VHH binders against DNA replication and repair protein RecF (recF). Designs and how they scored, part 2

Target 1, 363 residues: DNA replication and repair protein RecF (recF), of Pseudoalteromonas atlantica (q15zz5)
Amino acid sequence: MKLDSVQIRNLRNLQHVTFKPSHGVNFILGINGSGKSSILEAIHYLGFGRSFRTSKHKNVIQNEQESFTVFCECLEDSTTQRLGLSRSINDTVSVSINGIKGNKVSDLVSLLPVQIFTPQSSDILLGAPKLRRKYIDWCLFHVEHSFLTCSNAYSRLLKHNNALCRKQQVGYANPQRVYWTDLLAQYGSELTEFRNAMMTRLIPLITSNLAQFLPEFCVEISYYRGWEKGLELNEALTKSADRDYKNGYISVGPHKADVRFKISGKPAQEVLSRGQLRMLVAALQLATTQCLMSYTQKTCIFLLDDVGAELDAAKREVFIDRLLESNTQLFVTAIEEHQLEFIDKYQNKKMFHVEHGQVREES

## First folded at step 1 (VHH)

Design d07 (framework vhh_podentamig1)
Fold by ESMFold2-Fast, scan of step 1:
Structure d07 (fold): chain B 363 residues (1-363), chain A 122 residues (1-122)
Amino acid sequence: as target 1 above (363 residues)
Amino acid sequence: EVQLVESGGGLVQPGRSLTLSCAASGRIFSDYVYGWYRQAPGKQRELVAAISSGSTLYADSVKGRFTISRDNAKNSIYLQMNSLRPEDTALYYCAAIDYEPYGLSWEESDYWGQGTQVTVSS
């Protein structure tokens, strides 16, 4: 889906903003504090149910207001969808889909694939394996209809098995323990199959993107499923059972999976500079948009907050060009006028100026 | 939950060293990314150094001069700053980042300290 209109009320310094974006690329211009990042934040709420700037929803609500609202109209197969999200000062959330209230946030975000590139996006590379698993899982959430059900089942079973490890006596073979670990292995194996298939799809796309963003390096990408090579998950759980019950947690399975990036045998995050890590992240995020287009024909909404993201004009241009080749609807923030010299080549574009929480389209 | 309190900031002369400490109350989880961020007047907050269960990262401007470390027994994160420059003057923040822009958890939260001022001048 692509956004045809966006309406924002009482979000940061945006009191009442309505605009109609281009289905191609949208440049949002303004000085720091004008509200340009707040526009990206509003769209981010539609795709993630949360801010990328703060964990506290209350801080996003305009001073002296009781709630903020983000509403959009978007097109899907020539039908207009109407989507809305409101968050109140008492931390309640309300989601509306085509006039029907009472929906869950997950119902909304499944309809609008949104990705973002900010200075903090490098955390996917320097951070814990969980962030890299979430990268794969975001793709699966939007591509595979049964993924969320499988993932949720595995998470519940993992919590239950961890509780059993803490409460059960060590050294006892219990048929109930066997039942729960077998069930965990079943769902864990299914989850791993989803991730293996997705990695097979993503790696060629990432590699293609790296030829543009980081051509100086040969980056080897591999997926570690979370347990010993050569064993089925059932076998790995059996092998670790005594240790797991002594320690109080399940130590093997897809909850321990990771995506590894190596350059000449060393972790990429130990070899690459901060700017080069940004290039690797750009290649990764571009691949998600390309994957959606290739396997679902779904279009992605991409938010590029380039202030401080350490992308020069040439690399930003390449990033924008490749995102548009994937039929992505782009929203790009800029504060410097000279950063816009390359935009004249784009046909499907709009330029918006943000000043004191007001938005105007350049005619 | 995690609460972070920074200490060790102050006024220091160029070329000298300073160690920042961050005390984390509550549990330190292996899946958290812990880092030091700084914000100079009129500039955006920027990452200085980060540590996770599997790796460390340093901003190019501090690589070779600063070292981040973690002591799980003391629930503390440290930033050893050597060969300080006037450009290192900033408010330094300790952070535990569990924000997952690619994740499906809608309740994830970042934890930030209050900040400790570092001023490098003659």
Scores: ipSAE 0.007, ipTM 0.215, lowest interface PAE 9.2, mean pLDDT 81

Design d08 (framework vhh_podentamig1)
Fold by ESMFold2-Fast, scan of step 1:
Structure d08 (fold): chain B 363 residues (1-363), chain A 126 residues (1-126)
Amino acid sequence: as target 1 above (363 residues)
Amino acid sequence: EVQLVESGGGLVQPGRSLTLSCAASGFTFSTYGYGWYRQAPGKQRELVAAIDSGSTLYADSVKGRFTISRDNAKNSIYLQMNSLRPEDTALYYCARGYVLDTYDYSGQTPSEFDYWGQGTQVTVSS
């Protein structure tokens, strides 16, 4: 689904902003602090229900205001959708879909697949395993309608089982504990099946992208499911039960899963330079938009923040070109036009200038 | 300002039915999941039933006898308890669960249950 119109109220320094983006590529220009990253943050809320800059929504609400709102009109198969999200300082959220209020945030974000590339995006390779699980789970959320229910059930059961372990009053052989552990294994196995299937879809796409982005390297990609090879999850939970009971947490399962990248047997992050790591991340992110298009025929909205800091001009051009080939709607921030020397080759583009929280389309 | 207030507990004979209610205020009710926990004297607190937006979960000991439901218009959740047994005697707690307004695909989903009511006593005895 493509954004046709965006309206932002009381978000950071954006008091009231309305603009109509191109369905192709949108370049958002302005000095640091002008509000250009805040525009991306608003679109990110529509696709994730959260900020990419802070975990505290109160920091996103404009000073002395009680709430912010983001509204959009978007096209899906020639039908116009009207979507809105408002969030207040009192932990209240309101989601509107085509004039109907009371929707879940998951209902909204499922309609608007949004991806982002920022200076922090290399954390997918350098950071904790949960960021790599997030990579897979984003794809599953948009491709598999039952994924969210399964994932939420597993998370709930994991916390309940962890609480039982911490209290250390009920051993593994107790029928009550066995019930909760068996239920955890059931949902954990289903979650793992979803992730295995998704990795099977993503690996060929990533490999194809790497031929263009890092042709000098052969990157081996594997999925670790979070427990000992050769065992079913219920067997692994049984084997770890005494240790888990003693330590107060469940130590095996898909919450320990990871995606591993190796070059000649060594972790890719130990072999690749900083610029090469960014190209690997670009190949991974491009694969998600390609996967979504191939299996759902849905298009993605892609946000590229701080483009001048992370990729040189040639790499930016290749990345943008490949995203556009996947019918992606792009939003790219930059300080000055000269950082985007290649822009003249794009026909379906718009230029926006951001100054003091106000947006102007270049004529 | 998050408040969860349970009601509907009491003394009831074995084989009878009882409905517990939990009234929520101070936040957007419809965006969260909810659960019912119980704690019997000298026992650990245990999850009885949970509800998300349309998805339900039940403890094996109550499956087929208890039904959890929600009414977003009334900002309330309910636990319908049928065929009550003496072992169902416990203090029953309402809890707020998953925050659907800040879902994170990385498994950084909000804590399972972050706010609890004060509890309502259910005693099943002749």
Scores: ipSAE 0.014, ipTM 0.259, lowest interface PAE 8.2, mean pLDDT 82

Design d09 (framework vhh_podentamig1)
Fold by ESMFold2-Fast, scan of step 1:
Structure d09 (fold): chain B 363 residues (1-363), chain A 123 residues (1-123)
Amino acid sequence: as target 1 above (363 residues)
Amino acid sequence: EVQLVESGGGLVQPGRSLTLSCAASGFIFSEYSYGWYRQAPGKQRELVAAIYSGDTLYADSVKGRFTISRDNAKNSIYLQMNSLRPEDTALYYCAADYSPLEDWFSYGHMDVWGQGTQVTVSS
């Protein structure tokens, strides 16, 4: 689905903003502090249920207000959907889909695939394995209908098994504990099967993108499932049981999985410069929109925040061009118009100017 | 908005039975996992029973005595408590866990909790 209109209330310095984006590319111009990143933050809430700038929802609510609201009208083929999310100062969330209330955040975000590229996006490569697992799991969430149920079951079973390890309440051979670890192994194996299938789909797309973004490097991409090769998950859990109960947590399973990037046998993070790491991340993020289009025919909304600081003009142009080839709806922030000198070649575009939390469309 | 409301608590004699009910509203009931937790005065909150996609799990202290069930048509979770003992005295909470990715879709109340219902087992 593509956004036809966006309404934002009481989010950061945006008191009451309404605009109608292009289905192609949208350039959002303004000085730092104008509200341009807050517009992307609002759209990000629709696609993730959270801010990309802070973990504290209270910090996103405008001063002296009790809540913020983001509402949109979306087009899927010829059908208009009306979607809304509100977050209050007491940490409650309200989701509305076509006038029906009581929906979960996951119900909303499953309808609006949103991806983002910011200065912090290199954290996917430099940060903990958790961020690389999120990369795979975002794709699975939008491509595989049953992924959410499996992921939820695994997460809850992991919490219960970890609590048992910390309390030392039951010994290794206790039948109750064996039952819980068997269920953990069942759902963990299913989760791993989803991730293996997804990596098989993503690797060719990433490799194709790297031919344009890092043609001088041969990047080897592999998936580590989170436990020793040659063992089934239940065998790995049995082998690690004494250590896990001593340490107070389950140490093997898909919650320990990682995606590894190597160049000539060395971690890519040790070989590539900061600029080259950004190109690798761009190739990864582009692959998600291509995967979604090729395997589901769903369109993605893509947010490029402060892209002028992260990519040179030539690579920025290639990135935008390839995103548009996958029928992506783009939102790009910039401080000055001359940072976007290549935009004259795009016909399906809109330009918006943001000043003091107010938005106007350039005509 | 998502809410859980417990009912069925009360004062019962040892050896008797009691059924707790949890009414859920504001979401697609069948997509959630549910659990019953209890907290006795001065103790930590502990898991009593859980139901996950058709599978059930029980604390060792209640296995064989308590049964958790769900009725998707009524959007309700039940805890059937048989052969009650004084040590079962506690405030009982219904809880729902839906979050697929804690960091991405986490909300301070995604472990949705009811207000609790008091169960007292005494002569």
Scores: ipSAE 0.013, ipTM 0.209, lowest interface PAE 8.4, mean pLDDT 82

Design e01 (framework vhh_8emy_2)
Fold by ESMFold2-Fast, scan of step 1:
Structure e01 (fold): chain B 363 residues (1-363), chain A 123 residues (1-123)
Amino acid sequence: as target 1 above (363 residues)
Amino acid sequence: QVQLQESGGGLVQPGSSLRLSCAASGFTFSSYWMHWVRQAPGKGPEWVSSINSGGGSTNYATSVKGRFSISRDNPSKTLYLQMNSLRPEDSAVYYCAKDWGYSDYELTPYDYRGQGTQVTVSS
């Protein structure tokens, strides 16, 4: 799906903004504080149900307002979808899909694959394993119909099994231990099969992108499933059972999984400079849009925030070109046009100027 | 209303085969994982097998792997369990179970177990 129109109300300094983006690339120009990142933040809410700038949605609502609203019209081949999200100061969320209210945020975000590249995107490499699992799981959420059901089932079973471990430790017998452990192993194995299949798809795409972005390095990419090699998950859970019941939590399984990046046997983050880490992240995020296009025929909306400060002009051009080759709808922020010297080569583009929370399309 | 109707059980000798069926109605069958769960007298429920919504991914308890085969026919809204090389320890009431939906907030992994079908393996 591609955005045909976007309406934003009471989000940051954007009081009432309406614009019609290009299906190709959209350049959003303005000085810092003008509202250009807030436009990306609004689109991010439609694809993730949250801000990329803050965990507190109340900070996103314009001062002295009770709520913010983001509404869009999307084109899916020959059909138009109307999608909306509103968040109020009292933590209520409202989601509308084609005039029908009472939808979940997950119903909305499943319709709009959105990805983002910002200065903080390096946290995929520098942060905790959870962020690398989220990278794979975003791809699975949009590519595999049954992934979310499996992932949710595993999470609920993990919480239940953890509770049973604690209960056993304080003198309550678990008469259904084998039953609940077998269910955990079943859903955990299915989740791991989804992730293994996805990694098999992503690694060649990432490697191809790295040939353009980081050609001096041989980056080895591997998936750690969350338990020791040679064992099925059921066997690993049985082997760790006594330790897990003593400690009060399940210590093995896909909730411990990670994606590892190595150069000459060392973690990539210990070898690469800050700029080189950004290039690795760019290769990773580009791979998600390529994967989505190649395996589902779905297109992605991609948000590039402050790219002019992070990537040199040649690497930015390659990044944008490769995203457009995957039929991605792009939104790129910059302070001035001279930071985007290569833009004249794009025919399917629009330029928007943002000043004091107001948006103007350049003729 | 969600309904699951199991059938195909019976009394058989060790080494025999049985095919269980589950007719589903009241929900979009093709959108849900489906499971077979069994319960022997005096024991808790034991998960046997699962199949994803499209039928391309299956999983089995170690005790039945290589002997049982789960399948589904989405157009007819029917779930199957082919049981080969049956053993006395396979004797149980077999239940068809609907998995959690994306919008489901239940903490149990199985919804809407039917009445079950009795399988007895005895010489």
Scores: ipSAE 0.000, ipTM 0.207, lowest interface PAE 18.6, mean pLDDT 83

Design e02 (framework vhh_8emy_2)
Fold by ESMFold2-Fast, scan of step 1:
Structure e02 (fold): chain B 363 residues (1-363), chain A 125 residues (1-125)
Amino acid sequence: as target 1 above (363 residues)
Amino acid sequence: QVQLQESGGGLVQPGSSLRLSCAASGFTFDDYAMHWVRQAPGKGPEWVSSISWSGDSTNYATSVKGRFSISRDNPSKTLYLQMNSLRPEDSAVYYCAKDLSYYGSEDYFAPLDVRGQGTQVTVSS
C-alpha cells in the first residue's frame, strides 16, 4: 500500500503540512530542527500507533495545542483508502478508516506496514533481546492473522503468572498455580511455533542481503526459543518452578527468546565495527520488507532517518536500491542534497524542502 | 498511594447484564494498560479482559468473548466491564488490575501490579 497524500496537523513544529509523496522514493531535506524527522514521526504513528522518538504522546503535540492529527490517502490496486489518527493531551486516541470512527489502532497499523531505520536501530543488535523479538513479531503481525490474539493471550498470562510468583502466595504443586502454568505453556508453545516458522522464512532473506552488505563476513543466525533444548515448554516451566517462585518471575518461555548473530563463534557485535553493525541492521530490515512482499503481496513504507551520518554513500545506495526492488515506498531525511550524491539515478522520486515546520515540493 | 476501587457487582439471574466499574487514583491512569481478573471459590484466578492505555486495543478470554466488553474513560480515570448474557459459571469476585507497562509499547515482563478489593458477582436463579 502506497501513501498518495499525507496531512499533518499540530505535530512537533508542524502546524499544518500537506504533501503528495512519490510511490518510489521521497527525499526530505532540511537543517536540524526544521521538522524533517517530525514528518517521519507522523508516518510512523500511522504504522505503529506511536512515536519512534518518545514514549510520551503529549511531548509530540505542538505547544499550546490540545491534539495532533495525521491523515493520509493510501493507494492499493487503484483503490484509495482514507486513514487518520488523532491523539490528545489526555492520551485519547481516535482512529478513522474511510470515514468510519471507532476503529482500533491495530486495525489502522495492519493496513500500513511501516519500517524504520534510525541511529537507534543498532539497538536491535546491541540492546536487549526484546528488540530482536519485536523484529520477528512485526513480521508475524503483518503475515499471520491469528498471531496478535496468541501473542496478547501469552503476554497477559505471563503478567499474571509473574504476579503469583512475586507474591509467593501459592506453593509449587498447588492446583491453582498448575492451571495458570498449563495455560501459559499452551499459548507460549503456539507463539513459539509462529516464531520458528517466521525465522525459517527470514534467515535466507537476511543471508542474501548480507552477501551485498557484508560480503567479507560469514554471519551465523540462530533462534533461541527461550527454554532448554529437548524439553516441551510445560516441562521447562516445571523444572524452573523452584527458581521462579524464589525470584518472583517466570524465567523460561518465548518472552526470553532471542535471535543470535555470530561470526566465528563470537557475538557479531564484538567483531563488527559500528558501520558494519549498521549494515547488519540494514540487512535485517530489508528482510522484513522482502518477506512481507513475498508472502502477502503487501508493500512496505520505509522510513530512513539521518542516513547521512550512519551509512557511507555506497552503502546508502545499495540499501535504497534493494528496498526499491521490494516495491517499497521510501522516505529519506538528509540535511543537504549533496549528502545524497546518488539521487539523480532515481527517476520515480520527489524532493521536499522543510524549513520552520513548512514543506515545499521541489518544482 | 495507587488505589483501585471496583463496584457494580451483585446477585443477578442468568441471562442478565451487569456493568462493573473501577475507579483509579494515585497514578497516571492514561499511561497504563488495565485488566479484569476473576476468581471463583475453589478455582484459580482467571484473566478476563485487557485494554491498552489509550483504549485502542482490547482482548478477551475465550469464555467471555462476544458477551463482555471492556472500555475505559481516561478523563474520569475509570475502567469498565460490560457483562451481557451472564451465566452461572461467571460467578466470581472480579478485580481490576494495573499493569506496570504500556500495552504494546514497552514490554511484557512487568507483572500485574495492583489489584483492588474486588466486587462479587453471583449469577443464580
Scores: ipSAE 0.000, ipTM 0.130, lowest interface PAE 16.7, mean pLDDT 81

Design e03 (framework vhh_8emy_2)
Fold by ESMFold2-Fast, scan of step 1:
Structure e03 (fold): chain B 363 residues (1-363), chain A 125 residues (1-125)
Amino acid sequence: as target 1 above (363 residues)
Amino acid sequence: QVQLQESGGGLVQPGSSLRLSCAASGFTFSDYDMHWVRQAPGKGPEWVSSISTGGGTTNYATSVKGRFSISRDNPSKTLYLQMNSLRPEDSAVYYCARGLYEDWSTYYPGEFDSRGQGTQVTVSS
């Protein structure tokens, strides 16, 4: 889906902003502090239900206000959708879809695939394994309609089985405990099959992108499913049962999964410079939009924050070109027009100037 | 209402050790993965270490592997970071952070549910 109009109220320094983006590429220009990153933050809320700049929703609400709202009209073929999200000072959320209130955030974010590239995107490589699992799971969430149900079921079963381990009132052979462990293995195996299939799809796309972004390196990508090779999950759970009971948690399963990146046998993050890590991340993020287009024909909204600071001019041009080849709707921030010398080659583009929380379109 | 309070920071010489603590309240501590995150002057936040709900799985940033160890005590609702062989590069404000509850309704990669006020560690000769 493509955004036809965006309305933002009381978000950061944006008191009341309305604009109509291009379905191709949108360049958002302004000095630091003008509100250009806040525009991307608003769109990010529609696609993720949260900020990419802070974990605290109250910090996103404009001073002296009790809530912020983001509303959009988006088009998919002949169908127009009206989507809205409001977040209040007390951390309550309200989601509206086509005039109907009381929706879940997951209902909203499933309709609008949004991806982002910022200086902080290197956390995918440098951060905890959970961030790499979420990279795969974002793709699954938008490609496989049954993924969310499976993932949520696994998470709830994991929490329940952890609680059973802590109680220590019933042994592993108890029929009720065996029932819950069996269900955990069932949903965990299903979740792992989804992730295996997705990695099979993503790796060739990432490798193709790396030929443009890091041609001097051969990056080996592998998926660790979260338990001992050669065992089924139910066997691994049985093997770890005594340890898990004593320690009060389930120690094996897809909640321990990871994606590994190696160069000549060493972790990529130990070999690559900061700039080269950004190239690897760009290749990863680009692959998600390509995957979505190739397997579902769905289009993605992509947010590029402060592109002049993150990528050199040649790599930035290649990145934008490849995103547009996947029919992606882009939003790119920059301070000045001259930082984007290549923009004249794009026909389906709009330029927006942001000053003191106000947005105007360049005619 | 989630609260995380770090302590144990200070000024130390290179090669010394420090143990950081984080006291948690307002939630069921044993239900969450916990993390240590640091931020040096002029730099963005850097993830340092994580520990699973029961303490059986730990992960470390490459820069601290072999020098730092994370642990937790669920009965006392306390998270720890033992820092050995400290280097000037380890100077930062260290934050205790609660892991994201695995609920797709509030998902975002790279984000923690909440973090504390931080404790300053300065390593200088």
Scores: ipSAE 0.005, ipTM 0.352, lowest interface PAE 10.3, mean pLDDT 83

Design e04 (framework vhh_8emy_2)
Fold by ESMFold2-Fast, scan of step 1:
Structure e04 (fold): chain B 363 residues (1-363), chain A 125 residues (1-125)
Amino acid sequence: as target 1 above (363 residues)
Amino acid sequence: QVQLQESGGGLVQPGSSLRLSCAASGFTFSNYAMHWVRQAPGKGPEWVSSISSGGSYTNYATSVKGRFSISRDNPSKTLYLQMNSLRPEDSAVYYCATRYPSGFDLYQWSTPDYRGQGTQVTVSS
């Protein structure tokens, strides 16, 4: 699905913004503080239900305002859909789909696959395993219709099993605990199968992308499922049961899973420079749009924030070209046009100038 | 594609015994916990029993505990339910399942991916 029009109200310094993006690539130009990143933040809310700049929704609402609103018209196979999200200072969220209110955020974000590349995207490599799990799980959410049900069931069961461990009132052999542990193992094994299948799809795409972004290195990519090799999850849970009971939490399972990147046996983040880590992240992010196009009929919206500082001109061009080959609708921020030296080669493009929270399309 | 085939049901008198079997194919049977679920006419599905992937741990609904015994044979990819001291209230279609049929999953209980075709058990005097 592609954005055909976007309306933003009371988001950061954007009081009232309306624009019609290109279905190809959109370049958003402006000085720091003009509101260009806030435009990407608004689109990010439609695809994730959250900001990429802050965990606090109230910080996104314009000063002295009670709420912000993002509304769009989307085109999918000649059908127009109208999507809206509003968030208030009291943490109330309202989602509208084709004039019908009361929808869940998950209903909205499932319709509009959005990905983002920012200066902070290197946190996927430098941060906690949870960020790498989120990378896989985003792909699964948009590719596998039964993934969300399985993932939610596992999360609820994990919370319940952790609560049973914290109380320290029931040992592993207790019938009540065995019931919940077996159920946890079933959903955990299914979640792991989804992730294994997705990693099998993603690794070849990432490797292909790395041949262009980081050709001087051989990066080994592996998935750690979250428990000891050679054991079923039920067996691993049994083996760790005494420790889990003593410590008050389940220590094995897909909630401990990770994606590992190695170069000559060492973690890639210890070998690669900051610029080279950005190239690895670009290869990872590109692979998500390629995977979505290959295994679904869905198109992706991709947000590139501060790209002029993150990637050199040649690699920015390759990144944009490969995203467009995946039929992706792009939004790219830059301070000045000359930071995007290759811009003239794109026919399906629009230029927008942002100044003091106002947007103007370049004629 | 997951395929489950139940057998062993029939018409029996109260106090009788039956052994149900479920033949599994299309997936790695030894990697999944397995479940028995029953559904009486006009009622929703009721969980009966579960067994861990390795067979070491079993659970039973309070209504059948002490009377029913779940077991599995991973080499033959078969799940069993031994039913003793059968009562009229045990009359139902019994389904073998790879997923626990609770909460949200009950809305999708009709899909073959979650269960087999079932085997009818009738306990009547």
Scores: ipSAE 0.000, ipTM 0.147, lowest interface PAE 20.7, mean pLDDT 82

Design e05 (framework vhh_8emy_2)
Fold by ESMFold2-Fast, scan of step 1:
Structure e05 (fold): chain B 363 residues (1-363), chain A 128 residues (1-128)
Amino acid sequence: as target 1 above (363 residues)
Amino acid sequence: QVQLQESGGGLVQPGSSLRLSCAASGFTFSEYGMHWVRQAPGKGPEWVSSISSSGSSTNYATSVKGRFSISRDNPSKTLYLQMNSLRPEDSAVYYCAREYYDSSGYDLLGPSTEYQHRGQGTQVTVSS
């Protein structure tokens, strides 16, 4: 689905902004603090239900306002969808879909695949395993209709089993505890099978992208499922039962999964420079949009924040070109036009100037 | 309003077969996993079997594995339990139950947890 119009109210320094983006590429220009990143933040809320700049929703609401609102009209197969999200200072969220209120955030974000690349995106390589799991799970959420159901079931079962471990009164052989552990193993194995299948799809796409971004390196990508190789999850849970009971939590399973990147047997982050790590992240993020297009025919909205700080001019052009080849609707922020010297080659483009929270389209 | 109506129970001899049915209404049946749960007089509820929303994945309690078969027909909004080689120990009221669903997603609820929706039950008696 592609955005046909966007309306933003009371978000950061954006009091009331309305614009009609191109279905191809949209260049958003302005100095730091003008509101250009806030426009991307608004679109990010529609696709993730959250900010990419802060974990605190109240910090996104314009000073002295009670709430912010993001509304869009989207085009899919000649049908117009109307989507909206509002967040209040008391942490109330309201989601509307085609004039109907009371929807879940997951209902909204499932309709609008949004992906992002920012200076902080290198945290996927440098940060905790949770960020790499989120990378896989975003793809699964948009490609596999039953993934969210399985993931939610596993999460609830994990919380329940952790609570049983903390009580330390119910031994492993207790029938009730055996029931919950067996059910955890069932859903954990199903979740792991989804992730294995998705990694099989993503790795060739990432490798193809790396040929353009890091041709001098051979990056080996592997998925660690979260427990000892050679054992089924039920066997791993049995083997760790005494340790889990003493520690008060389940220590094995897909909640411990990770994605590993190696170059000549060493972690990629120990071999690659900061600029080269950004290229690896770009290859990873590009693969998500390519995967979505290849396996679902759905298109992605891609947010590229502060492109002049992330990629050199030649790599920026390659990145944008490959995103557009995947029928992606692209939003690119930059401070100066010279950071986007290649823009003249694009036919389906729009240019927007942002100044003091106001947006103007170039004629 | 969610409604579940079980049928097909009765009095049978050991070694016999029965097929239980559950008619669902008031929700989109094809979007929910379903369960069969049984309760014998003076006993707590015992989970018997589960089936995924598409019907592609099924699970069984150890006590019934190899004897019982769960299936569903999404167009007719009906859940089935085929019970073969019945034993006196299988005597119970059998309940059809829908997986729990809330605003954050849904959970698979076990027999030690209240199901979000459960039918009135159908009595199965196996006498020697």
Scores: ipSAE 0.000, ipTM 0.104, lowest interface PAE 11.7, mean pLDDT 82

